VHH binders against Probable carboxypeptidase X1 (CPXM1). Designs and how they scored, part 20

Target 1, 162 residues: Probable carboxypeptidase X1 (CPXM1), of Homo sapiens (Human) (q96sm3r113to274)
Amino acid sequence: TGCPPLGLESLRVSDSRLEASSSQSFGLGPHRGRLNIQSGLEDGDLYDGAWCAEEQDADPWFQVDAGHPTRFSGVITQGRNSVWRYDWVTSYKVQFSNDSRTWWGSRNHSSGMDAVFPANSDPETPVLNLLPEPQVARFIRLLPQTWLQGGAPCLRAEILAC
Key: E = the ipSAE of ESMFold2; O = the ipSAE of OpenDDE; V2 = 0.75 times the mean of E and O plus 0.25 times the DockQ between their complexes.

## First folded at step 15 (VHH; framework vhh_enristomig)

Design y5 (from y1 with N31H; at its last fold request DockQ between E and O 0.76; V2 from the best seeds 0.00; counts 0 for: pae E 2.5 > 2)
Fold by OpenDDE, fold request of step 16:
Structure y5 (fold): chain B 162 residues (1-162), chain A 119 residues (1-119)
Amino acid sequence: as target 1 above (162 residues)
Amino acid sequence: EVQLLESGGGEVQPGGSLRLSCAASGFTFSHYAISWYRQAPGKQREWVSRIYTGGKTNYAESVKGRFTISRDNAKNTLYLQMSSLRAEDTAVYYCARHDYPSGWSFDYWGQGTLVTVKP
């Protein structure tokens, strides 16, 4: 329950440790997928308030490198903070890896299937999901499964670890 | 199906006022930034005004102080209140939905409504 944030919001996790399958632009890159990050408010501002996968990306993912084996316990997500348009993920899966090559999923205890976590229904309300079981790994990925109809898979996140 | 439909155009005298409407349908109107554009005869299309999500607005220098963009999210309608109209404001006016990552990218346009300013 009470594991602290890994440091996406606080910037303890550097930009170089954030990756994604794709991005609509630099201003919607993985470095913008930080909880409570805000879009620019001025015309021409490069930075928006979320990571957004490209529309053509059939298997989008957002990745955090903890830098060392870490016990992940939960995820907090938000939608896109933006003056241009609102988007948000409505559900996602979670995967773990020690080498960024071989991945295993967070699974439900009852079904043994990959767990699908409910996410957001608006841009700003943070949604916390605890993992059914904490997992020790170096890498964690969020894999959007569903998102706002007519929109794109966009999110901000924080990872809980202890 | 996403649709934008402009209305309210017509003939007005210089110094007069006119309010344009853009009726939106087929999408969640409040989730998008929307702009007004205009195209005068024989001229290129030019940006007029923008309203962002959350209600922030911006204007072209040529219309600042005279035009006001607004939206009624409950009615899915964009407005352009035009005052102190000039002959050079004569144009077909279009509303357009933004699609970031580009602040100047649009994915849908209306068919336009004609505004004619003449004595």
Scores: ipSAE 0.827, ipTM 0.902, lowest interface PAE 0.4, mean pLDDT 95
Fold by ESMFold2, look of step 15:
Structure y5 (fold): chain B 162 residues (1-162), chain A 119 residues (1-119)
Amino acid sequence: as target 1 above (162 residues)
Amino acid sequence: EVQLLESGGGEVQPGGSLRLSCAASGFTFSHYAISWYRQAPGKQREWVSRIYTGGKTNYAESVKGRFTISRDNAKNTLYLQMSSLRAEDTAVYYCARHDYPSGWSFDYWGQGTLVTVKP
């Protein structure tokens, strides 16, 4: 019925199309921000199950380059999959761009302000947010607004697009 | 301020039992993997046991079957139930909170509690 996944979970969107404002480490980089990605099970594995911005990043963002104009309709987020530490984003905004330089936000029609989407409250349960209106753009950013106290913005995501 | 405080140490006879506690404050206890470590006089600190965020446990071979790690998330407390104690278990016991990304990094340690198993 609705728009299908763009392909973060399936790896149809390659790692080179994912960028972020910052990462705590390579093992928590944007290439780990894919829905349902899992942490390693062995002690000493550097890869955990999310993208996590640095704790001091004042303006965190996670960006997906669809490679061409794409009709974005929704976002699915999860928290951090980890045996070591739980973390998650609790709200975010969404922005779009055609050139990765000029950005516009998803708007809340009721208030006329940028929409703020409720995100996660646990590590694993996916949360779907449909955009108030689908947007045609090449790039989409998720901009965490709030997250667990004393933690960092961490998420996994999938983008719904036609 | 993040704090970890061990307690429950003391003297015990060989074959005896003790229960150690680690009281945690200043963070959301249930969201972190926590380990017990120990250090005997003149020896390097060694890992004893770990409990992960999901409740799964792991043990050093030297304590397997004798020690049980558990946590009470409502009380923000980690426990180590020690049974069949031996002289080689004599050490200062520490709890430590794990940090990511390596899973072997620790960002906070307790002050330790001494366990002495009489010869």
Scores: ipSAE 0.397, ipTM 0.762, lowest interface PAE 1.8, mean pLDDT 89
ESMFold2 (binder alone), look of step 15: mean pLDDT 82; pTM 0.830
OpenDDE, look of step 15: ipSAE 0.741; ipTM 0.873
ESMFold2, fold request of step 16: ipSAE 0.324, 0.291, 0.284; ipTM 0.728, 0.688, 0.701
ESMFold2 (binder alone), fold request of step 16: mean pLDDT 82, 82, 82; pTM 0.832, 0.828, 0.828
OpenDDE, fold request of step 16: ipSAE 0.822, 0.825; ipTM 0.900, 0.900

Design y6 (from y1 with S30R; at its last look DockQ between E and O 0.59; V2 from the best seeds 0.00; counts 0 for: pae E 3.7 > 2)
Fold by ESMFold2, look of step 15:
Structure y6 (fold): chain B 162 residues (1-162), chain A 119 residues (1-119)
Amino acid sequence: as target 1 above (162 residues)
Amino acid sequence: EVQLLESGGGEVQPGGSLRLSCAASGFTFRNYAISWYRQAPGKQREWVSRIYTGGKTNYAESVKGRFTISRDNAKNTLYLQMSSLRAEDTAVYYCARHDYPSGWSFDYWGQGTLVTVKP
């Protein structure tokens, strides 16, 4: 793509611009949903290596506020980096908004339906998905649809945007 | 229903060996870190050993070099091979699953298996 990383991995996007529908704990909050973030290695460390939604969350989402209208072109995801758990999202949808209240989805042009993106099958291998059509918006959400059997929706991400 | 069932305890002479097993059911065993703990009569439970996802291991200093933790993910079973046993190893041994969402606490414990090292 011609669009560079928005800055989740690099911390150009501050923690205050990341939100989620729920988190299992503060150490699995949206501020941990950054590509290549690593778990804490000491016993009792509160920070693990992903955002993880609560198991009972029926509509999980991870949200990035770009701060201004931004042309989103793609998403890179990883599973959870952890010595404690294997968890990863296996598919997700993407939504956009200008006001964080009204949302529209990334669509599969051939079917007209919301696009479902194949995601991860292991903790570390990054998976790139280019959006079928880049979208101009302020907010982008990743909405896990399926995840590792017997686990919870957990991910790390980077957003490609101009 | 999550279950952890320890077995393999018994009486043993000092310097002897035992192998403990922990049979797991009701969850995806391979996705969790699992630990052994022990509790002597009237004492607090103490951590003995842990095996992480991916197979790395860690041990309490008091058992390092004498105990070996392992897992068989195909059989949903955790093991503790104990050797060079001492009187101070006498305890009820428990397996414990680390807290699923965070890993910093424990959400399920076994009923325990008694190990007695004879004088």
Scores: ipSAE 0.188, ipTM 0.603, lowest interface PAE 3.7, mean pLDDT 89
Fold by OpenDDE, look of step 15:
Structure y6 (fold): chain B 162 residues (1-162), chain A 119 residues (1-119)
Amino acid sequence: as target 1 above (162 residues)
Amino acid sequence: EVQLLESGGGEVQPGGSLRLSCAASGFTFRNYAISWYRQAPGKQREWVSRIYTGGKTNYAESVKGRFTISRDNAKNTLYLQMSSLRAEDTAVYYCARHDYPSGWSFDYWGQGTLVTVKP
């Protein structure tokens, strides 16, 4: 892996730079989509251990604002840390933007189609995917495509960039 | 289809023991926290015990030291081992799957199994 983490896990990336299409609750908002973030342990705790899209969200996405044009090279994903319920994304797509309005996808050179990245099969094991080709952009989105059957699209993530 | 089915209820004398089971199907059992509830005649349903993901447990004060909650993820089964049973433990016992965001929200319940403690 050639590029260091952008800083989701380390909190170098502030909460204001994280957005999502939807969230099941505040405690499952985009600010909780940070690699290795831990859920609360007590009943009534407002914070859980992942971002989770709403069940009715037909096109869920998790967005990171790098703040400036940045070369993205990879993504690390993880499932939901929770004492209540485990969930995880099993596959996702990646999109890039410079203005958060016009988006282009990470493409597979072999097929010319948008690349679908395999993700997680348990809540805690981080899964690294390198982009077929690094992309320079300000914004990056993870778009869950499949997730645990009967579950929700939940993830924690880190972005690799340099 | 998600299902929870309680069993093991019956009549027992005070001081006796009983083991309840809750058979789960239609979902990944190990991925959910699950609780036991009970409802005595003429009383409100009350929380009894909870087992979290990862195996951590919690109990109502009224049953601490007497009841033990456990799970067998390989068998998709929740258990409640009851000992030193008292007349006030008489109730229909239910298992319930936890939902989020509230730790006290549930999306599925079993039909219950009756426990009667009497001489």
Scores: ipSAE 0.780, ipTM 0.880, lowest interface PAE 0.5, mean pLDDT 95
ESMFold2 (binder alone), look of step 15: mean pLDDT 83; pTM 0.838

## First folded at step 17 (VHH; framework vhh_enristomig)

Design z1 (from y5 with H31Y; at its last look DockQ between E and O 0.67; V2 from the best seeds 0.00; counts 0 for: pae E 2.4 > 2, grease 27 > 24.2, SAP .689 > .668)
Fold by OpenDDE, look of step 17:
Structure z1 (fold): chain B 162 residues (1-162), chain A 119 residues (1-119)
Amino acid sequence: as target 1 above (162 residues)
Amino acid sequence: EVQLLESGGGEVQPGGSLRLSCAASGFTFSYYAISWYRQAPGKQREWVSRIYTGGKTNYAESVKGRFTISRDNAKNTLYLQMSSLRAEDTAVYYCARHDYPSGWSFDYWGQGTLVTVKP
């Protein structure tokens, strides 16, 4: 891979730098979209083990603010860690921005179209995707395209950057 | 279509044992937490037991040490093994699939199976 993790798993990236288009609850908010984060184990626990978009969200996204221009090189995704329900994203797109207003996609070099990355097939196995070309930007978004049938777009992630 | 169907209810003497089953279909059984509930005549429905994803279990205080919840993911079936049954255990028993994020909501219920404990 060549590049180290940005710091979602290690908590180097603060909660304030994580955003999302929507969340099913606070316990499934963007601050819970961190690689290898664990759900609560008891009844009444507010926190689950993923970010999950709302069911009515037609264009869900999970956003990381690197705080400064950063060269992104790859993404690692997991499904939902939960004692209640399993969900996971099966494919996603990636977008970049410098101002969180104008976005450009990671494109497939051969087709010129936005690349669709294969994601997870179970809740816990991490899946690494390298970007076709590393991109320099401040913001990176993961855009779920497909997910578990009958489920919800839920993920945990780490970003690779150097 | 999601379905839950309880079975195994019947009449039993105090101190006896009974095993209930809940057959699930229309969804991936192993991906959901599932609970047993019961409703006695003239009383409100009450929670009995829950099995989470991964196999962890919880029980109401009134049935702890006497009831055992389990699941067979290969058969898409939930079980409730009841022992040392008491008259107060008489009720219609229901299985219900959990729908988180609330953790306290249920999107599907079975029709129930009657358990009667009497001499």
Scores: ipSAE 0.838, ipTM 0.912, lowest interface PAE 0.4, mean pLDDT 94
Fold by ESMFold2, look of step 17:
Structure z1 (fold): chain B 162 residues (1-162), chain A 119 residues (1-119)
Amino acid sequence: as target 1 above (162 residues)
Amino acid sequence: EVQLLESGGGEVQPGGSLRLSCAASGFTFSYYAISWYRQAPGKQREWVSRIYTGGKTNYAESVKGRFTISRDNAKNTLYLQMSSLRAEDTAVYYCARHDYPSGWSFDYWGQGTLVTVKP
């Protein structure tokens, strides 16, 4: 009923299990897409507080490899923690895979279409989305659909899974 | 389009004061750190002051205690209050929108406003 965090925030999921379609820089790579990660506070620090896709990336995605078949039940997202600029994803879809090649989506039961989850509206407030039906898979992708106008798709995340 | 329009420059005697303004448009002003830079003739452009997304401020050592950066998000305007002006403060002053890390494609500069402090 209540699946615990998979371990993005806690580092139980190692950096090697995180992948993304693109990154603006190494300091905004998928290894920074962990819930509650913080930016550096000094001007010379190259690491900021989110994964951010390149602005020209037409199909951005953030991927977690759970390492084994896992029952995914929910997603928590935050925007970008930064002293330089605010960014956040405002909606996303979720996909699953067992082999990272063939993907299926979480579906909206009412419409029969792929579910679109409302995401963030500020940098810090976490937003929980429970999946309409839990899914058993090894891989999960978050696929930003909309984000702050004039900005970039940026997020931090945690996955709820058994 | 993103625009940054500086104003308030002019001639002033040593020890005088000026207030510079930077009118911003074409983006959500409150979501960005904004800086003042200046460039004297024949010199590299140098950083003067910055106000961050959280409202904290920072200053170059050469202007601490004399200059104050502020912003009015309701008017989409950045300010630089300059006091105790010296001849070495003579420069074209620019406002700039910055991203971190440096080199992000959204960096924008105004056209500048000239401040001349008579020797």
Scores: ipSAE 0.329, ipTM 0.709, lowest interface PAE 2.4, mean pLDDT 89
ESMFold2 (binder alone), look of step 17: mean pLDDT 82; pTM 0.832

Design z2 (from y5 with S102R; at its last look DockQ between E and O 0.90; V2 from the best seeds 0.00; counts 0 for: pae E 2.8 > 2)
Fold by ESMFold2, look of step 17:
Structure z2 (fold): chain B 162 residues (1-162), chain A 119 residues (1-119)
Amino acid sequence: as target 1 above (162 residues)
Amino acid sequence: EVQLLESGGGEVQPGGSLRLSCAASGFTFSHYAISWYRQAPGKQREWVSRIYTGGKTNYAESVKGRFTISRDNAKNTLYLQMSSLRAEDTAVYYCARHDYPRGWSFDYWGQGTLVTVKP
């Protein structure tokens, strides 16, 4: 039936396989873009509860290296649920690559254009999007398109893959 | 534009009570942790209390049991209920919005409201 989690939440995908276009700080880096990761609860904790791109990043992306050709079938996203601040992505596109240089998008079958996936509307509730067609690739990117008005592009994610 | 406007300060006798308010505008108030700070003349600014996005609260030891922080997200207002006031509580009180995505510092302050506890 459906593919299982790739392992962002479980840490089977190591931090070294996560990359992003930018991050607001080390504590909001791509290594924090894992489903259900939680912010530190104490004032001195450096680690927050999501990846957040810099606000001035015109083309934000969050990338996962599966390490080998992998059948990607879906994406689960959450927003940032932090004791300090809430933020979330409201829509994103998905791209794939075998070499991290040449990318192709997940397509809306009816229009032939890149599919735009509805994402989150609150800090915590997970939203599942199945890809219109599974894709075999090594790399997958989530590309925030819209996010909370007055906020920043922040997310946590899990990838469904075989 | 982000604004934080404190009010409710004044003169009180020792043991008295005051409620401070901080009216917030220009941002989604409920999405941020907000704190009270105070500064007495000739002293460094010190943290008093914080309320987090989820409603958890924290207090400086010097005010624990006497002050209560709260927020009304529907009114975009932060409160500090001050009871059992002492001379050492005399200070200008400020509310501040925290901005963790830009580091540990807060980005926005109010102008402050003066609390004077008479000797």
Scores: ipSAE 0.430, ipTM 0.771, lowest interface PAE 1.6, mean pLDDT 89
Fold by OpenDDE, look of step 19:
Structure z2 (fold): chain B 162 residues (1-162), chain A 119 residues (1-119)
Amino acid sequence: as target 1 above (162 residues)
Amino acid sequence: EVQLLESGGGEVQPGGSLRLSCAASGFTFSHYAISWYRQAPGKQREWVSRIYTGGKTNYAESVKGRFTISRDNAKNTLYLQMSSLRAEDTAVYYCARHDYPRGWSFDYWGQGTLVTVKP
């Protein structure tokens, strides 16, 4: 048994609770970083199927505000759903905060190092990572570390919490 | 280095057919939408056709029913099958890689291949 989704996919988590370090466009903003969200199919449709950080963003992050102290237990990620181009994150770190100012990382207790989570290898296959230890916090950030060569750090996500 | 190289252009009679190719290299071909453009003498460059990542296609009204865009991802090649060619189809044809969302622009173009339709 695992924790249920926080509600990125279901839209239980409102757009105002999603933030990011940067976005390539409004249509690739944090509100588009929802699991299984899909790109528009028509030319001129501004909305694509992922959050994508700017290429010059040296420390990209995707943030979810749970609104209250929440026990985060896992993360599900996807790549970019798009008719234009594919992108995906291949690894990421996770950080937590209670005030969005002071952050602590998800760490491997055996090594004491920040855990690096493997992510996606294609645009659509969801990848689940359980946190080494569930963390109680209000905010959670996904920090892309590596992504498709020649691409951009793009992801869709769901957060597991209970 | 990203490269696009068009070929297959030539002279054909009205009503004839021609297949253009665009050889792509330096990037994962299947991960990008790609378009054909053309520029006739004394005219502005115009969009002809597009094939998206998922294989969906779109065409300019002027070529619908006559042109077919396709791709072979294994060969990193884009194609444009042209049929029922008309004099007004005479142009240099270019393939271009899409770089959305950077202004709905293209980040790479080929050098073009000339198609001439005349009796």
Scores: ipSAE 0.816, ipTM 0.906, lowest interface PAE 0.4, mean pLDDT 94
ESMFold2 (binder alone), look of step 17: mean pLDDT 83; pTM 0.837
OpenDDE, look of step 17: ipSAE 0.784; ipTM 0.901
ESMFold2, look of step 19: ipSAE 0.275; ipTM 0.687
ESMFold2 (binder alone), look of step 19: mean pLDDT 83; pTM 0.837

Design z3 (from y5 with S102T S105T; at its last look DockQ between E and O 0.57; V2 from the best seeds 0.00; counts 0 for: pae E 2.9 > 2, grease 25.8 > 24.2, SAP .712 > .668)
Fold by ESMFold2, look of step 17:
Structure z3 (fold): chain B 162 residues (1-162), chain A 119 residues (1-119)
Amino acid sequence: as target 1 above (162 residues)
Amino acid sequence: EVQLLESGGGEVQPGGSLRLSCAASGFTFSHYAISWYRQAPGKQREWVSRIYTGGKTNYAESVKGRFTISRDNAKNTLYLQMSSLRAEDTAVYYCARHDYPTGWTFDYWGQGTLVTVKP
């Protein structure tokens, strides 16, 4: 189960390969959805420590373009790093694509339905989810399903791939 | 509906003390940083103090050592203990919840409570 990080945390995956359905602000954009990224601590700092979709986004997603066919094996998530407010995703689904237009989901072997992964319950503790079956694709999406009540879907992530 | 209601204002002599309260409702209070601001007549609103989600506090230089911010998350209430009050502390005091980092704000504000320090 030893697939290494794709490189969201390390910046090996550039900002241009990260995309999202929406963002609350530039300082909460997909380029902030990197594992262990930290908020600014001063007034006037534009950047906080996560990607956050808009509250009104009915179908939030966070997308990584690996740039070539890649065997995805797992996902690590954290909540939002912030002195201002708590937010975190509590469950998500995962989708894959080769062209960013046609998508298929990670499946739960027992039910045959899309797998739903338990995510975070606090801002900082990383949660690892191995995919039930590794998938070969170019693109991977995380699709928040539930999140902190009264908040917004916010996450930081790393992708495991080999 | 997000609501903030300040109370505890009044008249006081220089050197006196007051405690302000801000009752919060319509959101999970403990999950947000909350601030006190004030506005003197004819002046711009200015930041006074803030308490963050992690419990860290911060103060404007003009009030350091004289004012203490605190919160009671069980009662959804923010407090400002003011001591050694001066004439320049006369203002309407507001509590505010910030949805974004300061400088990129959409804030919720109370209607304020008046503090008057007699000359």
Scores: ipSAE 0.296, ipTM 0.698, lowest interface PAE 2.9, mean pLDDT 89
Fold by OpenDDE, look of step 17:
Structure z3 (fold): chain B 162 residues (1-162), chain A 119 residues (1-119)
Amino acid sequence: as target 1 above (162 residues)
Amino acid sequence: EVQLLESGGGEVQPGGSLRLSCAASGFTFSHYAISWYRQAPGKQREWVSRIYTGGKTNYAESVKGRFTISRDNAKNTLYLQMSSLRAEDTAVYYCARHDYPTGWTFDYWGQGTLVTVKP
């Protein structure tokens, strides 16, 4: 790959640059969708270790604002770190935008269709996917397509960019 | 369908021991935190103990040092080993699956098993 992380894990990317279509709670909001973030360990702790979309959300997405045009090259995902419940996304799509209104997808070069990326099979093992072609944009969205049976679309992520 | 079924209750003398079981089905047992609750006659239901994902445990002060919660993920079974039992431990004991801190999910409960501590 060769491109460094954008800064979700390191907190270089501020909370205000993270958005989502929905969240189950504040403690499962987009600010908790950071790679290797840890859940609370005690009863009553509001913070868990992932972003999780609401059940009624038919088209969930997790969004990162790079703040300026950025060449995105890859994505790293994890499942939910939690003392209460495990969840994880098993596949997702990726979209890009310059104005957060008009979006285009990462496409498979061979098929011409939107690429579906394999994601996680456990809560903690990070899974790296390189984009078929690097894309220059300000915004990037992860769109969960499938997730753990009986579970919820939950993830932690890092974006690779240079 | 999520199901929880408690067993192992019975009558025991003060100072005695008893082991409760909770058989779980209809979900991936190892992916959830599970608790024991109890309800004594004429009293409200109270939390007893919890085992989290990864195996961490907590206990109510009233049972700490006497009760031990554990799980066998291969058998989809939760356990409560009770020792040094007291009259005030008499209650119906329930196991419950928790979905905290979600915005739309709720706890699931079993039917309970009766524990009676008397001379």
Scores: ipSAE 0.761, ipTM 0.880, lowest interface PAE 0.5, mean pLDDT 94
ESMFold2 (binder alone), look of step 17: mean pLDDT 82; pTM 0.827

